VH-VL binders against Small ribosomal subunit protein bS1c (rps1). Designs and how they scored, part 28

Target 1, 263 residues: Small ribosomal subunit protein bS1c (rps1), of Porphyra purpurea (Red seaweed) (Ulva purpurea) (p51345)
Amino acid sequence: MTKNNESFTHRNFAAVLQKYKYDLNLGDIVAGTIFSFELNGVLVDIGTPVSAYLPIQEVSSNQELNNFNSLNINDTREFFLLDYNVESRQLILSIRRLEYIRAWKRIRQLLAEDSLLDVRIKGFNKGGMIVNLEGISGFVPNSHLNNFSKNTSSTNKFIKLKLLNVEEKSNNLILSHRRALIAQASSNLIVGNIIEGVINQITPYGLFIKAGNLKGLVHISEINVKQVERIPSQFKIGDTIKAVIIHVDKKQGRLSLSMKHLK
Below, E stands for the ipSAE of ESMFold2; O stands for the ipSAE of OpenDDE; V2 stands for 0.75 times the mean of E and O plus 0.25 times the DockQ between their complexes.

## First folded at step 14 (VH-VL; framework fv_masavibart)

Design z3 (from z1 with heavy chain T28R, light chain D52Y; at its last look DockQ between E and O 0.77; V2 from the best seeds 0.00; counts 0 for: pae E 6.0 > 2)
Fold by OpenDDE, look of step 14:
Structure z3 (fold): chain C 263 residues (1-263), chain A 124 residues (1-124), chain B 110 residues (1-110)
Amino acid sequence: as target 1 above (263 residues)
Amino acid sequence: QVQLVESGGGVVQPGRSLRLSCAASGFRFSDYAMYWVRQAPGKGLEWVALIWYDGSYKYYADSVKGRFTISRDNSKNTLYLQMNSLRTEDTAVYYCAKDTYYDFWEGPGAFDIWGQGTLVTVSS
Amino acid sequence: QSALTQPASVSGSPGQSITISCTGTSSDVGDYNYVSWYQQHPGKAPKLMIYYVSDRPSGVSNRFSGSKSGNTASLTISGLQSEDEADYYCSSYTDSSTWVFGGGTKLTVL
């Protein structure tokens, strides 16, 4: 719909509302009662002289659920006022849009609370894990999956996650398993404490240590490395090491460790 | 859109100092390691310096050690290169680049985004 | 820091496949998989084509592929096109926590 058509529709709608002294605006949430089923939608009484119309495609965000099975005659519920159809002179309603708005509102609240979330796993791709939170598709990058194995058997199961980045305008929802794990173990993660773990990755810049479900990094500067030997020659994957916690980044779910401060 | 914009280049005499800046946009700057890479006229690429996402670690090429300092201000989404005791061989286009991956656990990766570069000319 | 070794130039005809080699040492290409390839057109900034030996960034043509054997990494360009004419540089992370570049290879499309 060209910007010009939208403006015309809004003007016509305003005129109709003025004529009947209704204070309804597009974007409003309105109460209505379903009173008739049509082939491709539902007629809803919202208190206006002309019935409103709920298209079948606006019943749910899930295309598979875009049917009338969840709706009954004489049901009263809330609807989002989506548009005005000039031809039929009907207001167009949406449940889908309403659910979307409510979902993001909830997500914003969850973000503010920074709580641990039970999130449903929907699948995996090359980049990470696909999840569902409040009906919104989210993503967990590989870097934040820690030692989680991508197994198809995990699909439809729940996992503890924390929000990492939320951008409603771009419909971008990023979550972190790593942050969740750090949060769960936070009471035991005290700077200065010794932790024991197993080397699970060796890099030129440091050692990654697995301690239970946690992952920590011993940077090369925190290792007593012989000048003539490289890290890969001094350590092996699977070796058990002790290290001191030197920093805990809860925001990013990062655990920094040192081998130099071991007494 | 992810973008890096270098500035601060110019003509300077040997022994003088110059400070380059790189303004980052379109990504979470504080999550990525950043780099300086230079290219002398008609020559190949030369890595200059690396700084970690939080500035905790810095590494330099031997050719610039002791003379150049890499730094960053994450609140301003800006990368810096302080160049002291400049030499004629430091003449080059200087590029800033971001690492491929956010978080040090996945990096270093590669230089996935480059600025257009700023020219530094050291001449008597 | 010694630069990685690349051929000075390679050439091919449209539609052909060419390979550019990058030879390092055990301290860089040999022991680590932090090898990347960059394309640079005249007067332009470099563009990442391959990273981690064989991974391809989004937006890069599948005609570009990378591999490694021993201390030598290779960039292969299949179905050569005129637009592929450029300088190509390899790079590797080192055990000294530094990066090193190759000397660059000029690719000419005949």
Scores: ipSAE 0.641, ipTM 0.838, lowest interface PAE 0.9, mean pLDDT 90
Fold by ESMFold2, look of step 14:
Structure z3 (fold): chain C 263 residues (1-263), chain A 124 residues (1-124), chain B 110 residues (1-110)
Amino acid sequence: as target 1 above (263 residues)
Amino acid sequence: QVQLVESGGGVVQPGRSLRLSCAASGFRFSDYAMYWVRQAPGKGLEWVALIWYDGSYKYYADSVKGRFTISRDNSKNTLYLQMNSLRTEDTAVYYCAKDTYYDFWEGPGAFDIWGQGTLVTVSS
Amino acid sequence: QSALTQPASVSGSPGQSITISCTGTSSDVGDYNYVSWYQQHPGKAPKLMIYYVSDRPSGVSNRFSGSKSGNTASLTISGLQSEDEADYYCSSYTDSSTWVFGGGTKLTVL
């Protein structure tokens, strides 16, 4: 039943603008000048005879910033042309929608450029870190945090990250500290070079070592394990070891190491 | 929606071969380790094989070493189990399963999402 | 001859709490945190209930909890309901890069 109502709204809008020969469509970005404040919004002059209105709830994507304090009479800026209200005969504008569209466009560009970013930490959960990028919430999985210490004192501080995945439709923004650290160290990460590090974690499948802020894996197939001893009995967290770099996966930020061909 | 669909089960004679497939959808298949787990009729669960996200490491239960081969094709989002020299004790429902973690780098997690299973019956 | 030892059965009344044990060795349960628990209803695939000893996947009721002490992991089901009647399996990753399962526990809701 909503089909007819939505169709009617679009036809009324198109008919009005076509009748007056303005080339203006819903979804356009238009320039406008704020000229009056009302109780629940502001009036905007966009250069047409049709009145344009910015509701208070369309000022910002952050509901706490949905107020008029960021707006001044006679300011000219761009707005998203969201809808047309038939009863009030007004074009409905949005800054919130414009901010959202521009944020995701910028995020996609940063992904394509493989940019190294400074991103604000919002908080933590069991699975990782929550961050803000361009006003959009993002997530850094635990496996992509390396040696970064999670604590509430780091909230609102910045961390070096790279984008892994961007999907606007699914609101899926995934980032990696691990990739950022590999990128920063890339001139020193050469396959065949020896790296020295401290055992940070012992697992049944291998040893994770810390070399500065970098984290690498020595898989069990790359360890010289003494006969009859388990990995936890041969190695302790805190032990210093040397290993050869055998692979650097820059896309996933993985540093693969081997102890087999040493000493 | 994460989904795993096994196929290729059936009735075969002892000593013959069978190849199972597991079609994956709803997640980035190339980021996850994958598993085969089996369950004989009326019996408990038995792990069969594990393959890392990129195929670099493969591990097998002792009961199937040398006879079964796990593999994956990340371009087709498909996991395989080649079963050779089948024995009557290999009769079971075979499940594929996805690991819980974004990638195996943090370590193995668990058998997160399971397929519906495919029955393999080995009898003469 | 499962690698992890579970009781063959446990029972409880609706609303009660029950605990299922899973005992292994230092090479699986004791030294590592890769214990997971699975619920299986007849004719259906297993469902992950708990992993990494105590983590609950999205969509699993908070009535299910996991813990570990020494070489023994435990699954606790509080506020027992009829639909909890099923087989329960524990599993762990080992030093040999293999997974092992417990023999399974049949939970009966009286």
Scores: ipSAE 0.043, ipTM 0.557, lowest interface PAE 6.0, mean pLDDT 84
ESMFold2 (binder alone), look of step 14: mean pLDDT 91; pTM 0.943

Design z4 (at its last look DockQ between E and O 0.49; V2 from the best seeds 0.00; counts 0 for: pae E 6.1 > 2)
Fold by OpenDDE, look of step 14:
Structure z4 (fold): chain C 263 residues (1-263), chain A 123 residues (1-123), chain B 110 residues (1-110)
Amino acid sequence: as target 1 above (263 residues)
Amino acid sequence: QVQLVESGGGVVQPGRSLRLSCAASGFTFSDYAMYWVRQAPGKGLEWVALIWYDGSYKYYADSVKGRFTISRDNSKNTLYLQMNSLRTEDTAVYYCAKDYYDFWEGPGAFDIWGQGTLVTVSS
Amino acid sequence: QSALTQPASVSGSPGQSITISCTGTSSDVGDYNYVSWYQQHPGKAPKLMIYDVSDRPSGVSNRFSGSKSGNTASLTISGLQSEDEADYYCSSYTDSSTWVFGGGTKLTVL
């Protein structure tokens, strides 16, 4: 990333541009034509007297893809103007940076749209699911995976997710399966409706109910608990229960249920 | 990085009131239950209060019921403890703590703790 | 609220394994798997070491393990190191939606 402070390199670049009356700045997106392959990069004609240079490491964000296989002689495409090499007197180009910029732009748009996303599963760790969205690595916390089984066989498959938190500066991308599931079922989730599900977790503060792929919470205050009996004595995991939907939080993917309001 | 910072501690006389604050950062504050835990000098940990992620439910230790009030402002990422009718036995370092789980999976445990703020109740 | 019962102190030599017990009731440790363990060094805030009886937070050494039988939870520290010298507290969520702590155990590394 180019720092706001004018560097020696920046000054030299400006001088070169002035000499040739070009209006280019570092950080610009420029069109160029590939015309020669070198050992560690390619030469690109961007309309300047001196050819620009695309290093092989700037071809892709994926190190495995940092090769010339995707590039051809006479290909015209856009490049990010990354730097100026004073020694070679060449502008340094990047496809990687351009892809990064475009990826985040797209992610911001997706966030604004709050759409359901098909996201590729890259793997799992102790904390949750690792995913890829638009070439950016994202994360789904366990708390937002509901009853999703962390199976390695799911790697490289796609899953429906929604964005939860996006921080470009920190390259932090958090997604939610929980939100996605609620969104998918939203037409059927009406406050006051009865839902049937299976108790999958019993806590001192309530019952978690699984209804299909959905998860809901019956808080203890919404359970008719006998004074003498504890929740664990009254309910068992695997029990089927009916409950009334009392609240749907689409933003957080939360479903609140009640067993007191059953008619 | 998740961080909790307590403030508001000090020296007060019995019967007086004090309000503690806990500033949270580095996580989605509104998704987590929050706690106050205190520790008298040279003594063990004592749970004081719990507040639900949205403030809908509050629970207190018997020792502070009727005197202390836990609250939160999610827009400010701040947890509060209003302490009224303070007693000498309330003297302690007061910690705020974040639950390990968000509301969907917790309460579960005291994941992250602040540095604590000292409250001294003395005549 | 009755405190959970812990031994006042335990000791071990470097490299040894020690176990700290935490005994509650059916209203806290017995019926639920919401037992957690905390390490506290002098003058420092407590640190979560074990939650949900046996789970470890990220960054906590695998030398720390938890278990439960009946109304008694246990913290085991294997391969004892000098840095493990601290106070250890157990805690449990209760059926009253409250938390209770143990009295604490001082661990000395000899």
Scores: ipSAE 0.307, ipTM 0.695, lowest interface PAE 2.3, mean pLDDT 88
Fold by ESMFold2, look of step 14:
Structure z4 (fold): chain C 263 residues (1-263), chain A 123 residues (1-123), chain B 110 residues (1-110)
Amino acid sequence: as target 1 above (263 residues)
Amino acid sequence: QVQLVESGGGVVQPGRSLRLSCAASGFTFSDYAMYWVRQAPGKGLEWVALIWYDGSYKYYADSVKGRFTISRDNSKNTLYLQMNSLRTEDTAVYYCAKDYYDFWEGPGAFDIWGQGTLVTVSS
Amino acid sequence: QSALTQPASVSGSPGQSITISCTGTSSDVGDYNYVSWYQQHPGKAPKLMIYDVSDRPSGVSNRFSGSKSGNTASLTISGLQSEDEADYYCSSYTDSSTWVFGGGTKLTVL
């Protein structure tokens, strides 16, 4: 509340906006022109009769960029309408919140497209790898690292990943290197083609094989039924086999293989 | 952290049906095979059923084959056991369990277990 | 009548080592390396102690070790402690694509 104009209060602010037909809501993204720097913030003209203010802590989600160096007088750009401060009678703007909204729009698009990503490595813990994608923290579980070497020399290097799951409320991403490797290797696979692979695992359910970066299953029902010998006596880990691709699970990155279709 | 929570147990008469659910959290549910294992009061563990990560293969103990159906809904992170034609010998605590290995390595062990849900079949 | 045979009970004093056996056939324990061991305290769910015959999941003490010879797998607990008192089960899968458990062994710490 000002000493010179006591008729302009929080109630009057809302009334002024309605009277002049400003359709402005908290949460809107608006264009504004920077016109003054102050100690802890920046004054912005957004085309309303009330003052709009960008605090220094709202300049960026990156604390190293919470300064005015990237902002110039008379720059016009977009801002997020964060809040209204009743005591200062100012609209509070945010670039940080706008960056967050745009980052999450991009993240959701990348997930929907099932995109192959280059993502910066930030570190490792016992459970996996910690990464940063578009300024948002992410995690790659050990089961999704596919024998990637964990060491401190990998920090800030890039790795190929795919998004598995996103949780905007907790600002967390779950990603997979294994899915990225499978996507790269499987992008041009054709059902009916023959591949050659090495037996990685022998189970009562069938043979798990590797073919380069691809892994697949020859289910027991797809092994020649004429053979009456038990699987462990016919095959051993390390044997090379040929198999026909009968199904590609592109969403899960798994091959179904058959040895019955070979001649 | 990884959690499995069973529900749907209760008291039922022989010949009736019951459906168990297992809610999963803390891991990528669609990457792992899932199990049901049961334990009759005062007795040992008995494997009941296995379902592959995508539901493509299902396996059952001989004692339940034809009566029980395992299923999963990967969009809801939930495992199910439909138990039909229940018998008094089906009385047990039913556990769901997550496989130790993901789909790249095949089923291998009962890694994380739920707390179990009691099913009592009595006249 | 389990496919896998375990002793009904075993006992030891604190600090000792004990071994629990699990005997099957070639079609389960012999031919495959997927024997696993589970610890169960009264009123609680089982806990995985050993997988793939001899490997420990994270968080399991190195006092627990597993091995196999022929059709017999073994769980060895060294440096026996009072909290080790529990039921222990072995498990494996078979040529018929089923899982089997042993009958269980009650370990008593004297």
Scores: ipSAE 0.068, ipTM 0.547, lowest interface PAE 6.1, mean pLDDT 83
ESMFold2 (binder alone), look of step 14: mean pLDDT 93; pTM 0.953

Design z5 (from z1 with heavy chain D31E E106D G107N; at its last look DockQ between E and O 0.51; V2 from the best seeds 0.00; counts 0 for: pae E 4.8 > 2)
Fold by OpenDDE, look of step 14:
Structure z5 (fold): chain C 263 residues (1-263), chain A 124 residues (1-124), chain B 110 residues (1-110)
Amino acid sequence: as target 1 above (263 residues)
Amino acid sequence: QVQLVESGGGVVQPGRSLRLSCAASGFTFSEYAMYWVRQAPGKGLEWVALIWYDGSYKYYADSVKGRFTISRDNSKNTLYLQMNSLRTEDTAVYYCAKDTYYDFWDNPGAFDIWGQGTLVTVSS
Amino acid sequence: QSALTQPASVSGSPGQSITISCTGTSSDVGDYNYVSWYQQHPGKAPKLMIYDVSDRPSGVSNRFSGSKSGNTASLTISGLQSEDEADYYCSSYTDSSTWVFGGGTKLTVL
């Protein structure tokens, strides 16, 4: 709707409300009772002289669920007041928008709590894992999957994750498996403790060690590397290594290890 | 949309200093390593510097080591390049670039997003 | 740091396939899969075309593909189009935790 159309709709709506002395505003959550089904929507009694209208497209955020199967005559429920149709003089309702608002509210709460979340896996792409949290599509980057095998058989299963980044305005929801794993193991991750793991990745800047489900980095600065030899020449994938925990970053799910401090 | 915008370029004399900035938007800046890459007029690309997502590690090309300093302010979504003791051979378009991957904990990525660049001219 | 070696120029006709080579050492292209390719049109910023030897970013045409053998990485462009005329640069991460670029290849579409 162009700004001009919105202004016109609001004015007409205000006039109608004034005439009937109702104090309703677009964006309000209203209670209503379903009393009739139409071809493309549902008529809802919200206490106004003119019935409100719920389009079939506004029944659910999931297009596959945009049907009337979940709705019954005489059902009373909450609706989001989405718009005013000037032609039909009906208020337009939405369940979809209401669900969306509630979902993000819940996500904000979850973010504040920083709790472990059970999240449904919806699929995979090149960049990572697609998940669903409270009806909102989220994403787990590959770098935060921490040795999780992308298998289609995992689809529709649940995985423990933590929130990494939440941006409601951009509908951006980023989660981390790595953070979740660190959080789960946090009681056992004490700085100064020795951990044993297997080298699963070698980079120019360090060794990645897999210890159970955890991933730790031994930075090159924390390795006694012979000056004349390259890291790949001194270490091999599959080697078992002991290292000391020197830092645990719970916020990012990062475990820093050192081979220099082994006594 | 992911966007990088360089600024701070200009004409300077040899031995002088200049500070470049790169404003980032459209992505979680604090989660990505950032780069400076330069290109002299009519020449190829030259990597200049790398900074990790949290600024914990910085790496430089030999040609600029000791003279240039890469830094970042994640609260401002801004990357910086402090250039000291500038030389004529430092004349180039300077690009900031974003790494393909979240942090360096998985793999070094590539330069997936580039700014339009800012021209630095060092001349007597 | 020694630059990766690329041919100075390559050419092809529309619809043909061309390959650009990028030769490094065991300290960069050989031992690691951190090779990327960039396309640059005149007066424009580079664009990532291939990363991790053979992965393609979203939005990049499937006509672009990458491979590696030994110390040599290759960019192949199939179904050559006029819009493909540009400079192409390879890059690789190195043992020194640095990046190195090739000298660039000018692709001409005849």
Scores: ipSAE 0.688, ipTM 0.854, lowest interface PAE 0.8, mean pLDDT 91
Fold by ESMFold2, look of step 14:
Structure z5 (fold): chain C 263 residues (1-263), chain A 124 residues (1-124), chain B 110 residues (1-110)
Amino acid sequence: as target 1 above (263 residues)
Amino acid sequence: QVQLVESGGGVVQPGRSLRLSCAASGFTFSEYAMYWVRQAPGKGLEWVALIWYDGSYKYYADSVKGRFTISRDNSKNTLYLQMNSLRTEDTAVYYCAKDTYYDFWDNPGAFDIWGQGTLVTVSS
Amino acid sequence: QSALTQPASVSGSPGQSITISCTGTSSDVGDYNYVSWYQQHPGKAPKLMIYDVSDRPSGVSNRFSGSKSGNTASLTISGLQSEDEADYYCSSYTDSSTWVFGGGTKLTVL
């Protein structure tokens, strides 16, 4: 470290490591051995002369597990090289960041495989249900819950879901119960079959029908009445109707129904 | 960050055709309904067309029915507007917009994020 | 397609509250809760300010609020600032499976 620097910069980090001929960059994954517990973290030997420190808040992605009980002296494991603290002259390590990276890798694989998942319910808000998958917070929109009752007794229970959309940069994990229900029922959802259901929602573009746990749309173009007639004047929530299945969208978990072709 | 970028505007004569494109990024394009909205010079906003997330339903303003076709290519994250039989009344800035909700399924949304617009001028 | 009725202009002084009305029919504003409001500065694309009658998207100041009574929706801007000077449009989804816009309201901050 030169005496002409009032503050240590990242350029000087590279110079220190080059002095000792180590090829390390921030963001690298390094192996290290825990050798000392400190008040607010642990010291780790990563095979360099530069001191390496794991703060207690960087131990786990689950904040309830940010404690020393999960760590042992002489444990060897991998760490994420998070930062360099200029004042303490220490490399700052993270297990939490590493777990995050690996959790997102698993999540992307689950999406690619279109896996049916059992996911823990964390709670609810106005827009839907909050869940936890691989330590990452996820969201099930109300439209993807179908008939699942939102109540506090469901918290910490598991629900069948499929991943709908993931975006790591925005930490956006969207899941669907509707898609899971359609996948489980798909052998019985045959285009041309008649189903019976109850109108549970009326919109300008059609009727939403409850058939057990399943939800289907009778689009306005699939209703035998004139399209210019007002839907709320013709139909009431709670009415029972029969409709023909005309399309099953497995990727979005949607049933499309028609009242025009009843036999 | 969500971005929508329109292209394909220009000057054309009445009766001719023009195709607009809207490139989408920063969101899962295939899960949202998309819109075209236009604004004639010095005038208000006018909705033009709507397409559902999977292209299964398309809706048009009466002023463009039979002449305009909305479409999408979810593999390229691109929305299109094919404008045929153009009239001088079609002169406007054309915006694409993303719906507010995941799919246009059980709740109509709103015009959440808008592009910068592309100018179409129809004149002799 | 039918239009929603808005006043052509409104004005207010900094710090005032103002209200812009949007009047439709039972087939759009009255029977449904799909009203949205848009702000448009000169030369810019519109920006969503309110949707579903009264909900604010992220990043929109709580000075903007929406409400509805009967066939009339309202946008209220409290604590008026010079940057609020713009055109404001209401919109609603209709029974005809179409969107309609109001004619727009020019807000002038004096």
Scores: ipSAE 0.055, ipTM 0.554, lowest interface PAE 4.8, mean pLDDT 84
ESMFold2 (binder alone), look of step 14: mean pLDDT 92; pTM 0.941

